# Designs tried in a protein design chat: miniprotein binders against p40896. Part 36

Target 1, 331 residues: p40896
Amino acid sequence: MLMPKSVALLRIRYTLEAALARGFTTVRDCGGAEGFLKAEIRQGSLNGPRLITCGHAISQTGGHGDLRSGALPASAFDSCSCHFGQVGVVADGVPECYKAAREEFRRGADFIKIMGGGGVASPTDKISNKQFCDDEIKALVDVANSYHTYVTAHAYTAEAIQNCIKLGVKGIEHGNLLDERTAELMAELGCYLTPTLVTYKVMGSDQFSAFLGPENSRKNTEVLYKGIDAMKIAQKKKVKICFGSDLLGPLYGYQTQEFRIRGKVQTTQEILLSATVTPAEMNGLGDKLGQIKPGFIADLLMMKSNPLDDITILDEPESNILFVMKEGRIY
Key: E = the ipSAE of ESMFold2; O = the ipSAE of OpenDDE; V2 = 0.75 times the mean of E and O plus 0.25 times the DockQ between their complexes.

## First folded at step 25 (miniprotein)

Design dd2 (at its last fold request DockQ between E and O 0.94; V2 from the best seeds 0.00; counts 0 for: SAP 75.047 > 70)
Fold by OpenDDE base, fold request of step 26:
Structure dd2 (fold): chain B 331 residues (1-331), chain A 80 residues (1-80)
Amino acid sequence: as target 1 above (331 residues)
Amino acid sequence: GDKVEITIYIFPGVSPELAERLREALKELKKEFGAELEVRIEVEDGIIRLEVRIDSPEAERLMEEILMELFELIYELMEE
């Protein structure tokens, strides 16, 4: 939803503060967060988790990052700088992909996010769509490699996932329709999977199902039920798994429910690794974050209960977290 | 004096080295606070468990401060 930048910034402030209070000391944004937010957090002007950002998700025309109605002309680009809300940018062809990725890095991106397949909420694509041609994905990967970082892709289907990771994409967001062969390949290539089961659960609920039209609701239902199976397959094949939620706007409050959902398919230890060590490694911070060790950054939770005994305590941070420390400061 | 006791856990997982340093540091902390403060440490599957006991008429008020100090202690040990 398009909103004035001023209002968006106020909401971002609240969202960041709330995420930190829920115990998230680092958050990776896979589309929309501008690089300047990182500076504000580092400087202490904004309280929140450490941000790892990609800027805009890069999409093809009519892809998952292109939210234009099919009835709108090609010229209907929302170029209004006064509104916040663009998750993605559109790039078609190798030169545009080069430019798009370079622009995100120019603006302070830590990695590149691409739409490698169709989505649930996008108006003009299907989940089954493979997005970008091989040369376009390769172009994006090549640029990211030149900056010594990675590309992650939004992809649901086995086809889309395989296409991306064979071309050097190092992360898959969602992956709800992956199969055993795909999971094996992901494990072999050292690709990271970031499931986001809670977003589908919440969007499919009676309270929030109205956000989706009939077709998007159908898509959401499809990926919700398959997501659990995908997690089981990925876990079985020893895919590196990161914690994720992919919640937008008023739904951010449900972030911790991902712990509860994952409890159905992962051990408590596996879930905790997915929320600490594994994502730290993915982002080149394995020697700084995710553990209490000499020389590591002091991102800590003081809790009333042991999360190893019951993962659901992390879904109740208000009652179970006493203090949050981020970079040595108590919040 | 009133007795207040709380058991807390620290996340994420702690290295064996830092856990040992913390155990030693807590012994020194006990000497500083004397009979008013008792802190027991256990490490279970890499998770720090602390049992904190305060014997003071102001134990309830002091507990938050002591917990913060314990948290700061861990931070200090990580910076060394």
Scores: ipSAE 0.810, ipTM 0.947, lowest interface PAE 0.4, mean pLDDT 91
Fold by ESMFold2, fold request of step 26:
Structure dd2 (fold): chain B 331 residues (1-331), chain A 80 residues (1-80)
Amino acid sequence: as target 1 above (331 residues)
Amino acid sequence: GDKVEITIYIFPGVSPELAERLREALKELKKEFGAELEVRIEVEDGIIRLEVRIDSPEAERLMEEILMELFELIYELMEE
């Protein structure tokens, strides 16, 4: 009755190949992708983007990533669909946080993902709830620092964001309700923001809106428009902004629509940097990825039109991308 | 037909040093293929723009091969 691993692998293979064909030569997964997928892609056994992974997202009991209740999985809003197992783990208290983070690094994680605030679609988890205590967040940051990497946090509200970044969290996923003071603090501390507006647009569309129900549909619409405003504020305050989509499963194909949404509020240059140079820097790859330069890794797109003139061509990859090169190999 | 032409763009942005190396390498590629192949390079706001013209009985068939060779040339130049 259970799905055979061979069928699950076929679905993961399709997802990875499709993302590469859409021009994503590197993907950062914020929950669910295991380190063995990185190894298979590196060996050439699977075709797909370079993976930067956190393993499981770490949550406290009853938090956004605690899937033991009837809550929707946190992964419904993360930017990945390559799952074999549980996308989140639970850790309560400082010792469990140390162990959980170390376990993810043992399993091959490149960074730590935590739930710093509640979500939109969780029946048990309010967007305004404080998740981890301060000493728990600091423990997770201490472990990440000992591995010379970072913690990124799911957080929507100004209060949750400020709490996380003051304790040393380097990245904020979503951030839809940040304010100007929060953006100033993020810029001052050198933090990264990864907005994920496409997931709210897609979930609010006629095709998918029934999935949410009326109350969640209203929350989703509010989060979308506040997220657009938040991105304008973050850009104005010079926050480092990365590209993200927070799409999973059959929705993953909509990831390129994020380019089109951002095109209405950012310059083409700002958008292109957010998908290349800025995320490479965040992940310690700023001297290897994101540019065509001697000594850099050959991740290239050959296109029919210049994305600097019209960013929407990246939302039409089938019509505009002729070839994709990753690590010198044409796919 | 006997003459095919395409303009393509290479993403992401290119450093001036690599762009200059590519200009030099394209001179050698033109010598190898002779007058039937013309490749012009411009860098527009940091993005490589290549105009490729093939004047040959096999122009349509050769275009894909030439574009892949240009891609491979850029890869070779990125390896120091």
Scores: ipSAE 0.752, ipTM 0.921, lowest interface PAE 0.7, mean pLDDT 82
ESMFold2, look of step 25: ipSAE 0.694; ipTM 0.905
ESMFold2 (binder alone), look of step 25: mean pLDDT 71; pTM 0.610
OpenDDE base, look of step 25: ipSAE 0.716; ipTM 0.898
ESMFold2, fold request of step 26: ipSAE 0.711, 0.682; ipTM 0.911, 0.901
ESMFold2 (binder alone), fold request of step 26: mean pLDDT 72, 72, 72; pTM 0.618, 0.626, 0.622
OpenDDE base, fold request of step 26: ipSAE 0.605, 0.807; ipTM 0.863, 0.946

Design dd3 (at its last fold request DockQ between E and O 0.97; V2 from the best seeds 0.00; counts 0 for: unsure alone 69.782 < 70, SAP 73.521 > 70)
Fold by OpenDDE base, fold request of step 26:
Structure dd3 (fold): chain B 331 residues (1-331), chain A 80 residues (1-80)
Amino acid sequence: as target 1 above (331 residues)
Amino acid sequence: GDEVEITIYIFPGVSPELAERLKEALKRLKKEFGAELEVRIEVENGIIRLEVRIDSPEAERLMEEILKELFELIYELMEE
């Protein structure tokens, strides 16, 4: 729901502080967080994790980033600057894709996020939809390359994933319906997969399922069970895997449950790598983050128990984390 | 009681080089605090494990300060 900027900023502050307290010293936002937040965190006016941001996710008309009801006219796309919380912008055709990507970089984006396929929470698309034409995706990739960074895509289906990565997309968000052939290709091309299993689990629960309409609930159920299988396939084929949660609004507090869910599929070591070294490498920070080494940034956790022995320790940060250090400062 | 002991772990994984430097730095720290402080270090699968024991009437008060100092020590070693 769109809310006034004043209210949104208060909620953002809480969310950032809470994420840091849970032990997340760096967070990548794949749609919605604006570049000015990074400046405020660096200046110390906000306490939170280091942010890596894309700004708005770029979508086609009627794509996963277009949340308009099908009954609304084209003019209903809210360009209102008074509301905070728009995840996406709409761009159709190569010129608009160029402009949209360049605008996100102008506003301080570190990478580009695109909607490469249909989604669960969008009202007018299907999960099976391939989104953007090849020339549009290539245009977005070309712009990102000119800024020496990457494109990541929201995509569920094998078709959508393959189409994106063949055109130079370096990240896939979700990927719940990938197959073995797709995973092999991802590994070959060095593409990063970011599963987000917790969002489906929470949204499918009795407590929160009512927030989804009947169609979105059906979509959510479909991807929830397939997501675990997709993770197994990706792991087997040695796809590079990052940690992710993709939670919205009041659900941010569940972000650590991703550790518990992944414990059913990945080893503890694999999970920890997905939350440190692998995402650091994806974002060009492999020589600065994710390890305690000379010359690395001091992002550290002091814990009561060894996370290697039990991954569920990281799902209970309030009980297990004593201190969080970010860039040498203790919080 | 006058004795407090805590075991802590540091995340993420530590390099072998920094781990060795930390072991040496901890020896120096022990000399500074005297017989009242004992710190044992082990590194298992790249994770630092510290056993901290304080034998003092002020052990509870000192523990938080010592833990922060240990954290700062690691930070300093990373900056070298």
Scores: ipSAE 0.815, ipTM 0.949, lowest interface PAE 0.4, mean pLDDT 91
Fold by ESMFold2, fold request of step 26:
Parts: structure tokens; sequence; C-alpha cells
Structure dd3 (fold): chain B 331 residues (1-331), chain A 80 residues (1-80)
């Protein structure tokens, strides 16, 4: 990314303020948000949601979090480590996985994000790739457990998902190719699924499909067809479902469209729980967030219409949200 | 006219304990402000629904201030 640091910081400020205005009082970032952003929001010098962060997403060489061109030498990731806004880091082998996870916690991470399978936007992998060896995943989980938190994994395929959760990964990001047997296992193990269907809809639209290139456009198309079915399977099997959007950069404004997409497969109550109670529980905040209750943090929306009657009003926040309160302060 | 009325909803879901406290607090508020301000509360499937009516020459300006005060009241009850 060749953007000047000062421009990147201004865009981060706008993105955070806009997300708060759209009603997102807490955001879990799965790559790129560093500890200084949390400190600035906590101090009040930056208006934005409460951040739950992983720092960098951890990837194997050539995996989804390794954005180097295949033409670059293996050492290029290290030589680019000075770039502001870096999303991922590379770790190969058990000792590097220990160190990478510990480094993210040292820098203020609340959880560990790993790339457990291939992605759509990455240059050097396939969606079907299972990523990391079992010992590497176990090492990452062991570190997270020692910090009393969790690992969540990017994974699309049933095989990648099952491998991760059997090794103790608590969350799965995306999961578009989930099957019934895998959903049953997720429910049995108490795992969380965070679908992110809006990103594939937006990236597959006429306006944006050219940004993917031909191979990544094919990968994106493959996951579009499966997303709704995976949601239905997960819901039927009682998998714990969280709300997510996985939108890149300036596309964050589309994040509320996820509510509308989910309205096709979940009840309004299920969608609202997925955006409040369930993610609060996943992140150890179930006794502080997600409800209007004595002793809970005052994160509130004042709305013109009841989202239980029509979930799509959350996709129209400018027309439907009167005020946002975060931690007792009106924004 | 001089009267403004709106219906609003407070998200997320409310516990029965806090809903009861809010109903009690709103009774005190209604007695304090008399006929110029009317606030009705319902809880619909766990969501707070408030009907707020202001009958005053400044009703539109006061509505925003009253809505913010209602938000602060909920915050105060959550702090207890």
Amino acid sequence: as target 1 above (331 residues)
Amino acid sequence: GDEVEITIYIFPGVSPELAERLKEALKRLKKEFGAELEVRIEVENGIIRLEVRIDSPEAERLMEEILKELFELIYELMEE
C-alpha cells in the first residue's frame, strides 16, 4: 500500500466516526487496527466504536495474509514491515507461531486471527487451500489460551473449518462452504461463526468486480452462491452466529447491507442477537454489553422504527437512527 | 401547530428489572412536567417503545432535548 501515512490516518478517522454514526458501538477488527487507535478512542481524542483487535492476522508463507507478489523473494515481507497499515504477518513453524501470537498480545491484541484457508483477494493461494499444519494451529491456540482469550480463523471450506475447530480454534470467519456435518461439529464444540456476505455481494457488483482481477473474481463468484445456504445450515444446526461484514477500505459504508442480506435467512430476533448478545459472549463481554440492564455499559441506539418489525431499517441508519450512545455519551 | 409527537425505540433489548425501573422513573417525570409533556412506555418483545408528546410553542426544539434527557435517564438507571 503506497498511501502516505497522513492520508491513511485521516481515512481511519473518517471510517471509525462513520461506523459509530451507523450504530456500530463496538467493532471487532480482524486485521490492521493497532493499539494506538484503541488508546485514542478510549481517551476521547478520536470518536469511534469500542475496538476489539487482533493486530495483524497471522498467515503462513503464501497464505491469505501474505499479500506479497509471487515474484518477490521470500524476505520481502520483512523488508516491508515498516509500512503503515499492514494487515498481516507471516509465521512458519511452531516457534514463529508462538512468537507472532505473543507479539500481537504484547502490542495490545484482544484475540488472535489466523488464516486457516485460502482467500478471494490474495494473490498466491486457492480457496480450497487448508493453511497451516496442525502443530502450528495448536501453537497459536495454546498462546491464546494462556492469555485467556481465543483464536478465530479465516476459513471457507468444510475441511479447513473442521481442522481449525478440532484443534481448539473458537471462531470461524466467513465459512461460506460450510456443510451440515461441520455445522454440527461447530455447535457441539461451542464455536462461533461470523458470516460476511455483504463483502462478496459488493465485490461482485458491476461497480467493483474489476478490482479483483480475473482469478480473484472467479474465487469471489464461487463463494457468492454458497453464502445463503451456509447461513441456513448454520442456523438450523444452532451454530452461534455473529454479525460481520469484512469490507475493505472505502467500502465500509456498505456494512449495514449485511442486515438486509441476513433478513432472507434469519428472523429479526436472530439477527439482532447476532449483532449484540452473541458477539459480546464470544469476546468475554456477555456481562457488560448487548442488553439494557443494570451494570451493563450504556451502548444504545434511539430509533424511529422497531428493527424487530423490519430489519432493513438498520440498513438505512441515516433515516432511522436519531442518536447513538456509547459508554453513556451521545454522539 | 404547537404539538409534536413521536414514537421511538431504544435498542438493544431491555431486562425486565430495568424496564420496571424506567416505568417508575417516568411516572415521576410525568408528575413533574404536567400536561406539556406526555411520555408513554411499552416494552415490545424486549424493546423499549416510547411515545413522547410535547404541547408547547417550542415543541420541535424541545423534542430533541427531551429525547436526549430520556437517553440519559436510561443511562443513569443502567449505572445503578
Scores: ipSAE 0.728, ipTM 0.913, lowest interface PAE 0.8, mean pLDDT 82
ESMFold2, look of step 25: ipSAE 0.688; ipTM 0.902
ESMFold2 (binder alone), look of step 25: mean pLDDT 68; pTM 0.557
OpenDDE base, look of step 25: ipSAE 0.812; ipTM 0.942
ESMFold2, fold request of step 26: ipSAE 0.703, 0.712; ipTM 0.907, 0.906
ESMFold2 (binder alone), fold request of step 26: mean pLDDT 69, 71, 70; pTM 0.580, 0.595, 0.583
OpenDDE base, fold request of step 26: ipSAE 0.804, 0.813; ipTM 0.943, 0.945

Design dd4 (at its last look DockQ between E and O 0.90; V2 from the best seeds 0.00; counts 0 for: pae E 2.3 > 1.5, pTM E .623 < .8, SAP 70.165 > 70)
Fold by OpenDDE base, look of step 25:
Structure dd4 (fold): chain B 331 residues (1-331), chain A 80 residues (1-80)
Amino acid sequence: as target 1 above (331 residues)
Amino acid sequence: GDEVEITIYIFPGVSPELAERLREALKRLKKEFGAELEVRVEVENGIIRLEVRIDSPEAERLMEEILMELFELIYEMMEE
């Protein structure tokens, strides 16, 4: 049963406030957040991070964003407070892709998210599935380009990633099964990788063991470990890496654990860069966000300890963050 | 008198230019608040470390005021 809109709004408010309190002054939503939330945050009616949104993720029929497939437990829909409805919309063929992307922009999207490959959570789509035909992806990219923005794709496999980025996709979400050649190509093309390791870790935990069936749990574990390897490869090949979490519903509170997980693979400096400068650049805000400089927006964390000494400090924001400043206002 | 001391780390990375301006501003603040205020600013790997010590019967109030001024200063410098 879809959560009543009123209840969803209350949960969204909580989620936004909590994210800000955890130190996130800007958040990119890669599916489901409606554009009006940005206006409300800018106006101060909602307290939360600055939002960069894509609206609905665009998927093919039977794709990872096609929720009709029963891929996501009904409970997942009820728990995702950031979505008033569907995370994704279905578009098949070039005309529908044009329409879908244009509709998201009409609704205030800053970029386009596509499902470029299969997902872990979808029982019907194999992770190995390439999603969308080349002409469909190109159509989506062409629309995004006309709006002077980018397309990012959900993609795990090297094949899916390469297919997307060769067609002009500028972001890859997850990328857990990328190889060295793929990483080289990503670096060459200036594609951004956003790993989301925490989602797999949390879903695979004992606390949420009931969230995934046995087979999905196996897949989840595999993807987690492969994701770590993928990050190493991506780093080696100088791929631009952004910070991400991709936590659904009640799991959203674990977003800072991504810092801890990444601490095993990345240096603290690399992690911090991935959470500031790099995502700012990806979103055309490299001259406004991610640094304390003249002419930049005053988004700051005031902390009790130096995050460079221990990245896990950022996984305990309640203990370590004194204040969060966003646009010069302290929260 | 009551002594209050706080150390704050400010993230993300600060530019060398802003860091220098901040140091200069803090020198001015120190002169304003007098001998009861010790402020140290260090920048290591782009992270600002602020150490503020106040020895005054009004140390708590003054600390709040100073911190607010510092944050406003940073904000103003960024808005330039």
Scores: ipSAE 0.629, ipTM 0.863, lowest interface PAE 0.5, mean pLDDT 88
Fold by ESMFold2, look of step 25:
Structure dd4 (fold): chain B 331 residues (1-331), chain A 80 residues (1-80)
Amino acid sequence: as target 1 above (331 residues)
Amino acid sequence: GDEVEITIYIFPGVSPELAERLREALKRLKKEFGAELEVRVEVENGIIRLEVRIDSPEAERLMEEILMELFELIYEMMEE
């Protein structure tokens, strides 16, 4: 939907402030968050989480992110894209991949996001699609390495995941259809998995399922049921797991339900580490974030109850978080 | 009221060094407020547990003041 710029900006402010109030002091955005938002948050003129951004997600022609538009925020819903639907860019071939990745870094990206496999909500691909050729992925990884950062990839299937990580991709978003061999390889290579189970549960609910087309509904169902099993496999094989939700627009308030879903698969300690220490490590911030320690940035939650005893209290932040501190400031 | 008590859990995990420094800083805070304030610090599975009890006619107001000072103390220790 078309929306006045002033209304869109007010909704972004609300969304960021609400995420901070829910206890998210740092958020990694895999498409759509622009550099001016980071600057406004750093200056203190906008209250919100610290942002780690990729700019645009990079896709091949006809891939998961190919809407052939660099435009931010027409669609409020792209239920299975990591914020990619309206702000992706297309690059085909090694030279275009170099240029696309360099452009994102020029615009202030902290990492590169690529579409390494097909998606649920995209119009022209299948979830089984492996996306990009090997030389294209190597090109994207080479650029990220030259900026001392990483590439993360959207991928569901074992084949797409293995292709990406063998070529030097550091992170996998979603990964719902990984198998034991893939998890072993991820652990061996030190790769990170960011499951995002809540988005499939929400989009599979009676309230929202009608917004998917028939093919996208089938895709969503396939990944929904496999996601819990993939988490169990990844945990058993000691894959480094980060916390993610992949929620867009008006669905963003459901992000804390991911804590509850993961409570069925991980211990409370594993879940808390996945939301703190592990993502800080992934993003090169392991010496600054994720712990209460001298020299670390003062991002703290003061809570009424101990989340180690019951992780579901984090799905009720209004009742359980007394105060949020970010960079020493109370919100 | 006459008495207010709160138990607070501070997330994320804490280093043993900072936890010990927090215990020392809280002794100074208790000295400043005297017998009206009782503060205990424990570390459970790496998470700080604070118990704060204020026994005073102004307990609700003092609790807010003390909680804000606790935040400031922790911030100052991390900044170092």
Scores: ipSAE 0.448, ipTM 0.807, lowest interface PAE 2.3, mean pLDDT 80
ESMFold2 (binder alone), look of step 25: mean pLDDT 72; pTM 0.625

Design dd5 (at its last look DockQ between E and O 0.81; V2 from the best seeds 0.00; counts 0 for: pae E 3.7 > 1.5, pTM E .533 < .8, other shape alone 2.592 > 2.5, unsure alone 66.798 < 70, SAP 71.543 > 70)
Fold by OpenDDE base, look of step 25:
Structure dd5 (fold): chain B 331 residues (1-331), chain A 80 residues (1-80)
Amino acid sequence: as target 1 above (331 residues)
Amino acid sequence: GDEVEITIYIFPGVSPELAERLKEALKRLAEEFGAELEVRITVENGIIRLEVRIDSPEAERLMEEILKELFELIYELMEE
């Protein structure tokens, strides 16, 4: 049963406020957040991080964003407060891709998200599937370029990643199965990788064991471990890495666990850069966000413990964060 | 008098110059409040470590006010 819009809005409010309280002053949504939320946050009627949104993720028929495929339990979407049941839109062929991307921009998208490969959660999508034909991806990229912004793609496999980035996609979400050659190419092309390891960890936990069927649980575990390896490879090849979580609905509370997970692969400094400077640069805000210096927007944290000593401190924001400032306001 | 001590970390990407300006501003704030204020500031990897000790009968209240003022000051300095 679809959650009433009123209830969804209340949960969205809570989610946004909670994210801000956890220290996130800017959040990029890669599918489902409606553009009106940005206006409400800017106006101060809604407290939350600054949102950078793509609207709906654009997917082919039967793609990872095609909810009709039954890829995600209906219950998962019912619990997702941000998406009102629509994470993605389906577009097939160049004309539909043009239309879909233009529609997202019409609705206030800052960038375009595409499903460039299969997902773990889709029962019908092999992770090995490439999604979209080259002309479709190029169409989406061309539209995004006309708006002076980027396309990011959901992609796991080296093949899917390479296909996307060769066509001008500037971001890869997840990338769990990238190889060294792919990472080299990403670095060369200036493509940004956003690993989202926490989503796999949380979904694979005992608490949420019922969330994934046995087969999906196995896949999830495999993808988690491969994701760690992918991060090592990406780091080695100096790929630009952004912080990400990709948590759904009730799992949003685990957002900061990504810090803990990454602490096993990245230095604290690398992690912090991935959560500040690098994503700011990716979104054309490198001269405004991610640093405390003259001419920048006053987004900052005051903490009572040094994250450089232990990155897991950032996974305990309730006990460590004293104040969050966003745009000069204390929250 | 009551003594309150706090160590805070300011993140991310604070310049040493900004840190010094903040230190000076904190001293001015302390003088304004009429409190004995000891401030130690260090910058490491773009993170400011600020140790503040206040000796005053109203040390707790003053600490809260100083922290708020610190944020405001940071904001002002960033807008320059």
Scores: ipSAE 0.384, ipTM 0.741, lowest interface PAE 1.2, mean pLDDT 87
Fold by ESMFold2, look of step 25:
Structure dd5 (fold): chain B 331 residues (1-331), chain A 80 residues (1-80)
Amino acid sequence: as target 1 above (331 residues)
Amino acid sequence: GDEVEITIYIFPGVSPELAERLKEALKRLAEEFGAELEVRITVENGIIRLEVRIDSPEAERLMEEILKELFELIYELMEE
């Protein structure tokens, strides 16, 4: 159940302010953030990153459980849901998919998030099962196209990814079991991949492994390494890669550890592009964000060290960031 | 000490045209503060590298203010 509203509001303020202080001047939320938060940030009443939101993630019946497949402890996930409200909604069949997507846009969503594939860790679910029928996915894409934006999908397996992107889905969240053929297809279609490796690392750490049994701990580590391999494949095949963490609630502070994990696979330049230019392009903001140029929005970091020399300084923001500028205002 | 020196980096990447305007603007700013403030700028791989040295009895206290002014100067150049 949700925390008292007054406590939830204080936690939202803290979370947003902390993310901005860690250098995230824009955040794409894939479930839970509502239009009121965007308005308060735009007005300056609430300090935080620029928000790009989907409202709620759209799932078929049974799909909501796949969002919490075991990558995060139930307690941590529930806490994040309490901070941001309901994370997902259910829609079955084409008419419900139309309505659900349109409702999210009516509420101020910038894009549509869907559950495009099954969970990796579910003992009772086949990863190979399709989560939505083709006509349902096409319906969601058609609505997003009518609003001149995109659909991104949660998907782990090569089969789920291929199914989604062939039907017009622009982005894939996670993608831990991506194979070379699927990466080639993603690159050909101009699709974006947002790996979120830090969530699996955090769940496998000594601090949080108590929420996993021995079998789940082994599986979580395997998912992390599969995800690292998938990112190597995506990089090799020149898939457009965005930066993401998929961290919720009290775990949100670990989001900068994704920079360090990415350092095992990507060059420092590739990582910086994945957190600036590439996500700006994905969200139709490539002519306004992600670079220092006249006429661009002044989202800037002043740092003590050069991240091109050592990307891990971005995982140590308290020690390395002197000032954060968002829209010309120093925070 | 009476001297404080820091090297700072500003990102994301910088266009060559903005970098040239920034060099001119920073030269003017350094002239306004006199010999007690030295600012050197280079641009490499799109990252602005600033070397700031203050020689003053209050150098430690003034460094934060000077860095904020330099940062706001970059904002003003982007606004154009």
Scores: ipSAE 0.295, ipTM 0.737, lowest interface PAE 3.7, mean pLDDT 77
ESMFold2 (binder alone), look of step 25: mean pLDDT 67; pTM 0.527

